# VH-VL binders against o27280: the designs that were tried, part 89

Target 1, 266 residues: o27280
Amino acid sequence: MDSMNVPEVLEIKRIVEESESVKTFIFSWDFRREVRPGQFVMVWDFRDEKPMSVSLIDPVRSEIGISIRRVGEFTDRVHGLSEGDLLGIRGPYGRGFELMGRDILLVGGGIGMAPLAALADEATARGMRVDALVAARTADELLFLDRLEAAGVNISTCTDDGSCGFKGFAHERLLTLEENHDMAAVCGPEPMMFQVMRILDERDVPAQLSLERYMKCAVGICGQCCLDDTGFRVCAEGPVFWSQELSRVREFGRYRRDPAGRRVPW

## First folded at step 22 (VH-VL)

Design Bi5
Fold by OpenDDE, fold request of step 23:
Structure Bi5 (fold): chain C 266 residues (1-266), chain A 119 residues (1-119), chain B 107 residues (1-107)
Amino acid sequence: as target 1 above (266 residues)
Amino acid sequence: QVQLVQSGAEVKKPGSSVKVSCKASGGTFRTYGISWVRQAPGQGLEWMGRIIPRTGRARYAQKFQGRVTITADKSTSTAYMELSSLRSEDTAVYYCARDDQYEGNFDIWGQGTAVTVSS
Amino acid sequence: DIQMTQSPSSLSASVGDRVTITCRASQSINNYLSWYQQKPGKAPKLLIYAASSLQSGVPSRFSGSGSGTDFTLTITSLQPEDFATYYCQQSDETPRTFGQGTKVEIK
């Protein structure tokens, strides 16, 4: 095994409570190992292992943050941990976001905002103008608003219930925005991403989208995260894809495969 | 634009309890925490504890563990600090402050609530 | 708990003077250090966070430096409104702890 593929046992330095269901775990990180927004790490709690997005990259403090949504047994255990506890982390893996131009639009839904928050920091540091459309079901589920605001990001919010910002979905809000950007980065529920991509394509805005699929090895070997027809491995060729690439993926926005390889709807 | 407005001064007897409120005006708590810091007359600042109103989880300094209770009501954007078994040494100005979870700094402060414990 | 020690406890200075206040942590706190200004009868005011980041609205004559255990607050040219007590605060670990304060008095 490559040294990068061996989990490093790290201490949880701090825990940020993003919402009732999302926590950000902060770790010391040796930045000789480069990490970029959009890449993921495999988090090991010594029982199971799951891919998680990097939501904070801080070379000054030599820290990274991993945001985790509580959705199952693994994440339940992780959410039960405290500062000072240990986790295994290997990576980073996958293709991250590329920044281009001067104006960038971030469109994120739910936990999908995690990699976008990291991207926002990088973009802002580069002097880019960053607009972010942040979507969630309710106001209390909107993530990273304060952090983004502190970074100088122009924020637009939308919620399903209208408890904050535009009442409706991200793609609906996007339709009301007239300004075009040099590029867009999108991450969230796949149906959302599908609709957002369609709009961005119509507007000739280059877009990158981060996909979520079941991953096992994270190194492009097991094939569990292969996309139909294309053979794209989300862990190797992704998780960040250009819209042109995803246009070739018939399953995108329509279905995914479960751990057994069965098609399941979104 | 967000301001923290605290309840008025209190005069209490030893052994009693005091509950101080801290209301956010001009906005909500969002993802910020609310910390409580007290300052005895002529003394420095002492952190008592913090709550994340969004989640309702609170952490306390060991010195006050079991005697202080910090709560929050998201619907009214109000945080509370209750201190029981009051002693004369609890005489102080009590501040609420907005707590940045990432930076750990206190960027917005309430005006303070004077609590006097005397027989 | 992390202990924060400020130096000096008090100092006298004149308008226009360069003032330097130091803060030492009992252990490394990276750059999780903030500086506050407090005037009599008022709540503390955040001046610097992350050791060297100037809080919005704070005059540029205030600056912070340091990392690890040793930190410094500098006032380039002391103004009449700067006579106050200053506190450092670590945010690397819970509980949050403050320095004992430095009172800047008029000479």
Scores: ipSAE 0.933, ipTM 0.962, lowest interface PAE 0.5, mean pLDDT 96
Fold by ESMFold2, fold request of step 23:
Structure Bi5 (fold): chain C 266 residues (1-266), chain A 119 residues (1-119), chain B 107 residues (1-107)
Amino acid sequence: as target 1 above (266 residues)
Amino acid sequence: QVQLVQSGAEVKKPGSSVKVSCKASGGTFRTYGISWVRQAPGQGLEWMGRIIPRTGRARYAQKFQGRVTITADKSTSTAYMELSSLRSEDTAVYYCARDDQYEGNFDIWGQGTAVTVSS
Amino acid sequence: DIQMTQSPSSLSASVGDRVTITCRASQSINNYLSWYQQKPGKAPKLLIYAASSLQSGVPSRFSGSGSGTDFTLTITSLQPEDFATYYCQQSDETPRTFGQGTKVEIK
């Protein structure tokens, strides 16, 4: 068994500019290596390596897309790259979303819409009815709206500043939506996910939520992605968890850990 | 639905420049780009470049690099293309088109702007 | 740059005819191919994208097929409004490039 992978060096085929701060990098991909919505990859820029969401899974074109928000030195360097430049990719890793029923609700905040966009493509391909609640701080930061619309997804938007759709938080908009879903998938800022999870639990809607934690090995051996109180490794037992799994995790929605392991309030 | 409306025809002298506008109505740009495509009399279609209005970033065909500048104003939902150092072979109809970043096709076109370069 | 070659350059046909236009790319472009219709004095209109997907509002008599390097546009029952010039366009790589066009004329 070889549980560690060397990054594969891939050429950037196309760059989609999703917003001022988010780009999707598209690569050719051999789908004998299966990829599921909700799984992640480790992106290596030949100096550092970070986990990133897979947002496009296209077996017909033999392509994947990886969406990256510019938030620091590593992502600044990656955003400076052009088509034809190289990146290292390890993966995919982790547990993806599981689809059930016929009607799914997606709730995404910011870059959290990336794995949900991939899930929306799979759900619509299976003939499911897909509703998406897309949240951001401003209209210009709402992600994947055009792509979701083209896929036949029914979209509701909310923005903190009211520049598009409902003015307010995702959980506030959720209270006004019809309660006719067989499941939900949620990804975004952890405080948002906590509030959304509470509402969905109250409605008895099975929910899966995708967590972000610091990762180093990505295969579950270094311990850097462990959750307090359960020992769950986000890279191995997650990043996608059912809401009932997260209800046993006191840190969820309350704090996170920085790369040094220190607790940081949300 | 969404419509692209371009500025009117222009007659220009060699060596001058032209700036064509393209205004979107009935919607916003969101993540779509605006590409510029020209068509010389009796000829086919030639892609010149595009801008992503949301980010302000533009990209140009190598042939036009250094002569074309594409900009956008999100507040007025208007894109602009300026072509400098005009020659007689730049006589063409210039189209703006809505550009899907994933597909790379053009699903909505402006009506075209005829530019004639003559002395 | 990826060269796109259409065949034929022109054809004559009658209302009700089945017509076929081909497009060849100089390298594989997967299914990153679109077809456009252009009438004289008018802007092009998107018909087909992703090689075979019909654009909304386009009559079902238009269809596209092919992958890799060889693509076909078919009109199954030509109508008076279909007399136009047709272009293919690849979007696999920058710069986007068009075929030289196929003029469909009244016989």
Scores: ipSAE 0.817, ipTM 0.909, lowest interface PAE 0.7, mean pLDDT 89
Fold by ESMFold2, fold request of step 23:
Structure Bi5 (fold): chain C 266 residues (1-266), chain A 119 residues (1-119), chain B 107 residues (1-107)
Amino acid sequence: as target 1 above (266 residues)
Amino acid sequence: QVQLVQSGAEVKKPGSSVKVSCKASGGTFRTYGISWVRQAPGQGLEWMGRIIPRTGRARYAQKFQGRVTITADKSTSTAYMELSSLRSEDTAVYYCARDDQYEGNFDIWGQGTAVTVSS
Amino acid sequence: DIQMTQSPSSLSASVGDRVTITCRASQSINNYLSWYQQKPGKAPKLLIYAASSLQSGVPSRFSGSGSGTDFTLTITSLQPEDFATYYCQQSDETPRTFGQGTKVEIK
């Protein structure tokens, strides 16, 4: 039966150390399986399987990169691996970002910069002007700055502690930036994305936002990734949504659900 | 406009150690690595190892494993390479170079530190 | 370790000449190939990365081509400041390895 997707076992070709807590794992990839910025893969360490963002898409080298933040036992085990070690990868899955116009704003918080780094590469390859607002708690947690700079991206930073760039939250910095973008792409902590979305909506900037939810099947069968009010499945109808799709969802920005479906605070 | 400035020339005896510094001016290391590459007189270039200053993790070429130690101090934007148990064939110019983790190339080089090992 | 072999080991040329230097890898390295220029007593300088991408600030008379195992550095119109030794370097696998060098000298 064709109803199951199975991981392909791949060797880790290279590991890029992005920060103390984030590594990018690079694999050879057969691009007959196309990958778009904003799509995700399921990473299998032979014990457990978790969704992870694709941060590098390089058809010329036949490589993809998957950026993983160390946040628990699964990611601790994966961070302990070396080049030549094996991981299973299923996918890609989900709806990716769409590019439009000439001028794009990227707003990323923490690991949310991963899919936006891939999008920045595509946007610059199309000749778009790319501005990125990169947010983190501290300077050492700002991700992909050197890679974005090398690609010609215009970078603004903000940190909670003020150690680099604007001291404060991403939406506060956004209020002080130019308002002349054709679109925006946003990924990061959901409270940040909610605040950023409101500002972009007021400015009439079309925005796409990438959500994270608990996932098991990755193809929309199990219902674990559903949003309140719409029934959208993040793995099937997302993870990238237009701001218009999210504006009618009361869950977005206010609460989340655990694997048992219970409302929990952010 | 980042520059890498290395410590001055050294004359050492066989069996001793040398420690070369490499300071970033006009910026910080951020996520770049710092690689060390040496060049013996009249010879080509030889990669020795690399550190990622942000994480403190280093890797070494097998030839130098056990003799080389590479460290970094983020607060001073300075990397260090120490080579122990020096031999006459370690006479070389030692360069530090900024190492792009994705490309694996060296886009900025220090001026080089001449190390002479003789009795 | 991946062996990098350059050809020729040296050449003599005049200002204005077109110069071609080749580099062969012992196995495929896709386009993980960089070219450096080194003058006597100076550090190497990056010219080309990813086989064909020109480093910022490098004159357009330098160009690179190739993929897989065979690569070429071309200087379209040699200038007085181009007399130097040129090295290729692979970054597909650790350890990074360099070609033995090609010395370009004044005729």
Scores: ipSAE 0.812, ipTM 0.902, lowest interface PAE 0.7, mean pLDDT 89

Design Bi5
Fold by OpenDDE, fold request of step 23:
Structure Bi5 (fold): chain C 266 residues (1-266), chain A 119 residues (1-119), chain B 107 residues (1-107)
Amino acid sequence: as target 1 above (266 residues)
Amino acid sequence: QVQLVQSGAEVKKPGSSVKVSCKASGGTFRTYGISWVRQAPGQGLEWMGRIIPRTGRARYAQKFQGRVTITADKSTSTAYMELSSLRSEDTAVYYCARDDQYEGNFDIWGQGTAVTVSS
Amino acid sequence: DIQMTQSPSSLSASVGDRVTITCRASQSINNYLSWYQQKPGKAPKLLIYAASSLQSGVPSRFSGSGSGTDFTLTITSLQPEDFATYYCQQSDETPRTFGQGTKVEIK
């Protein structure tokens, strides 16, 4: 058994309040264990375990950040924690994003901005031009804007209610943007990603998309996160996929499997 | 550019309370916090507490716990600091400052509010 | 609480001088250290953050170095407008704490 699969008990160093429903928990990290944007970790609160995106990678400070959205019992407990409290973390797992070219477009919705924020830091550090389309239901749910701006990212926002930026969905805003990029990274609600991928494909922009599925083992053995037809395991072959790969996935943008394995629509 | 503008000077009696306001102009708080820092005459800087206006959650230095209340109104982009049971030792200039949650630095400061506690 | 100790408490210097101010933390704070400049009757101004990152708009004659417990603010060539009090501040833990300040006076 790889030591990577044993949760390491880590102290919460700091908590960043991103929104009313999202917190970023910062931990000391031994970077002998490499972490890439787009990879995830399994967070263990000593009762349950859930996959979470890495949203901050800081090798200078030897720290990582994990952004968690409050959505259920597990995350409710985690959000009740304070600095100095402990969590178990194992990983990282999955395939992360690859950076290509000079200009990159990031398209994120809600908590999907978490891995993209980490990717933005890496891209800007490499001297790439980074444009980000950040989407949320409301202005107060837009994530990482200040952090992205501080990193030199050019931001475009859209909100469902029009409280900030373009009123509408990310794919609608994208249609109003004429500039092409060398590549795109996309993460958010799957219906959003589906529409965004379609537009990017029409524009011949290579795109990587991060999928979300129910995960149990995170090591590709249980099959809970297996995609229909292809057999792709989101925890192993993903969660980041190229658009060409997702074009082979029939369920993408259409339905998913719930924890019981039932097909449920988005 | 974002600026922080504080309310005017206050003269208070011992045992009373003071409430200082800090309004952001030229933008909103977004994900930044607002910290309150005071400085007694001829002395250094002392952190009192912080609020994240976006969430409404505040944290306080233990020294002021129970006496200080920090609040924020997102609709008006205004933060407030109320200090009760005032003592002569509370005589100081009180500053609000924009608080970067990641870096923990204070990159924008209000002009300060002088609070004098005297009988 | 993390205690921040600056050295010296005051110094006299002339225009053009190289000025060095040190700040020591009672425990390791990584690079979560900021430097501020304060002039009489004015609010502090952020100069350096993350120990060595220059705040936007701050002259390049200001620089910061250090990590862990020992930090240094350097002014390569002191200018007339640089006579002020300087503070270090740690942001590794809450509560945030400041050094006692270093007053840079004209010789």
Scores: ipSAE 0.933, ipTM 0.962, lowest interface PAE 0.5, mean pLDDT 96
Fold by OpenDDE, look of step 22:
Structure Bi5 (fold): chain C 266 residues (1-266), chain A 119 residues (1-119), chain B 107 residues (1-107)
Amino acid sequence: as target 1 above (266 residues)
Amino acid sequence: QVQLVQSGAEVKKPGSSVKVSCKASGGTFRTYGISWVRQAPGQGLEWMGRIIPRTGRARYAQKFQGRVTITADKSTSTAYMELSSLRSEDTAVYYCARDDQYEGNFDIWGQGTAVTVSS
Amino acid sequence: DIQMTQSPSSLSASVGDRVTITCRASQSINNYLSWYQQKPGKAPKLLIYAASSLQSGVPSRFSGSGSGTDFTLTITSLQPEDFATYYCQQSDETPRTFGQGTKVEIK
């Protein structure tokens, strides 16, 4: 939980263009500060600060990557940056994924594949068999396919428009897959995760899911990321939760809170 | 299996422009970039620039800034390199290569396009 | 720009020989170093990436080592098809830059 609380100003070493809307920013990292897949960092552009999942963890190169989707003013500014520019990074924070078993299923949607990509690297490095169901609206929005393939991941894709792989949603594709795994890691749109979790539960596959919520402090103090009705703080008890934990979370898959704390439906 | 197929040899006059194409067959570019590398006769390899076809964004070596334009057409899986204000020194074999954005290596190469600039 | 310097520029060797080519970067490039083989009239072929990772389909007699500024390509037992020019390439910074090449000729 406790980590660096003061942003460290880091130079963007490289930028990988994952898609039209997603860039991965690579930084040198001192791995004396350990980071795990599923954990997040707070990215500070000297105006605003947002939580971002780590999508690349490379202890050999002493580098991490942060994948950021362009979705608003903050991310617009960040996407305007170039290699050599600076960002403030503090963290890592939160609970990351725990790997168990021999066979792991990754189910990711959109930018949700970011932490899963990092997890895939670790899992494959450990000699695990990794299957990944990668979902997106269109083929051009599918993320990290090349990286995953290079890592030895078995990929299944699904797109809303059928432009690549299975036409439909991730949970629908999952229903067509009969093989069970020792565990699953899930990250993406919450409605997707909700449906995927239900399927995995029915199949008795232990599942971890990474939630995305508005986080302000990242240290479990402000309460902005508290989940109804458990009081789980996404930044402290999460963002990675076990299926059993999320089954107790009323709002999961149903609604979220905006920056003002108002309930908004998914 | 993905292959890169380039356009044919070109003979150009000084001051003119040349546009070389590079078509990916057997697949799409996905998240890979396409880099252009040239090689003058008997010389080494020189990186000119790169485009990410998926996004359309290109970067160029300073040496060629303002003189080279790299574009891509996703619908045809084709990348292009246009070099203007040609000089005799631009005589070379021009290669397109698939560019791994993470590793920065070139794992697939086109067959090369010979461009000869002579008066 | 990062300058890449190979050594030697050329060497003569016999089939079965152990061949070593070095590449030095003007600054640290971590392990962002690739090795290519080029035969006359052909495009370069990737052999090694990330300084020591063998590209798929490349014979195991090829190996790479090094990190930072000094790198080495080794051919444990030179084969007839290995006579070619070899290039190192850094991918730590843009622009990407190549060594001047090392021509491996038959003795």
Scores: ipSAE 0.915, ipTM 0.950, lowest interface PAE 0.5, mean pLDDT 95
Fold by ESMFold2, fold request of step 23:
Structure Bi5 (fold): chain C 266 residues (1-266), chain A 119 residues (1-119), chain B 107 residues (1-107)
Amino acid sequence: as target 1 above (266 residues)
Amino acid sequence: QVQLVQSGAEVKKPGSSVKVSCKASGGTFRTYGISWVRQAPGQGLEWMGRIIPRTGRARYAQKFQGRVTITADKSTSTAYMELSSLRSEDTAVYYCARDDQYEGNFDIWGQGTAVTVSS
Amino acid sequence: DIQMTQSPSSLSASVGDRVTITCRASQSINNYLSWYQQKPGKAPKLLIYAASSLQSGVPSRFSGSGSGTDFTLTITSLQPEDFATYYCQQSDETPRTFGQGTKVEIK
């Protein structure tokens, strides 16, 4: 592997507690290795390695932030770490989001808001108008609201239980929003993204969606992140795809593959 | 429009405890922390610790570890600081302040609570 | 702990003067530096964050500069209401630490 494919052992500089289940881990980063919103890194806890989205990109402070939801043994161990503890990071990998026009819609579900928070920072820094639809099951799981507000983002919320904002799913809230956007960026549960993509395609809004698939090498040589039908490698040609590219992929929104390669429903 | 309103001044005897409240009005804490900073008469500012009300997780300056307890009630948007085993050198004004987790600065301060420890 | 050292400890100046206060960190803190103004009997007020970013509602005569270990607060045209004590604060590491303060006395 070349220098980008060997984990660099980095000290956790700061931990931001985003919710009961989500923490952002901040590291020093040498920006001679460029990082784009929507790219990912492989995080190594010296036992296992998982892909994680970059949620903060700060060249002025030479820092990146990685937001991690506690969902299993690996993330439980990482959530148990403190400032000063070490993690390995390889990357960044993949194709990030591309900005166009003057008016962008972000649609994020749960931890999917992480790469969109990084994109929002870049979009506002360019002087774009940014609307964000932030979705979660409950109010306490809505992520990055303070950070987005401070950046000047216009926020709409929806929660499954109605505890904050619109009661219902993200695509249902989207139907009630104005249709005046030059582009959209979408990240979250794949069933949500599929429904959101259908609406955006009907409205003729160019959309980019970030997919997640099982990864091993993260550089496209092992084939573990390939999509059925096209052979697109999520770690190389994605994780961010245009909606037009995804329209050729029948598996999108319908099933995924586990580490053993078996089809698993969403 | 968020304001932090603290409980009133207190006079305490050595060896007792004090509990100061800090209530947010005009908004909720969301992901902000609440830090406690004290200032002895004629002295500078000293950070004591912080709580993240959303998670209930607190962190303390080592000098105060074991003597200070910081808690929050998310439902009432109120944070509390309790300092035990009071000594005369704990005489100070105690401030709560809204704490940005990313920046680590204090953009909104309570009015302060004067605590006097005297026999 | 990161030690923050302010200079001078006090100064006297006239209305209209340019005033400069310095703050040194015992190690690099990037731009994790904030400045506060405190008037007698009042809580501190945030003036500058991220070394040079002006807090909303703060007069433009206040400015901050520096990075790493050396930082400066400048008041370009001192006003009578600027009599106060000024503190720097680092937020690069826990615990947060403040400088000892600089008392600005209006002549």
Scores: ipSAE 0.803, ipTM 0.898, lowest interface PAE 0.7, mean pLDDT 89

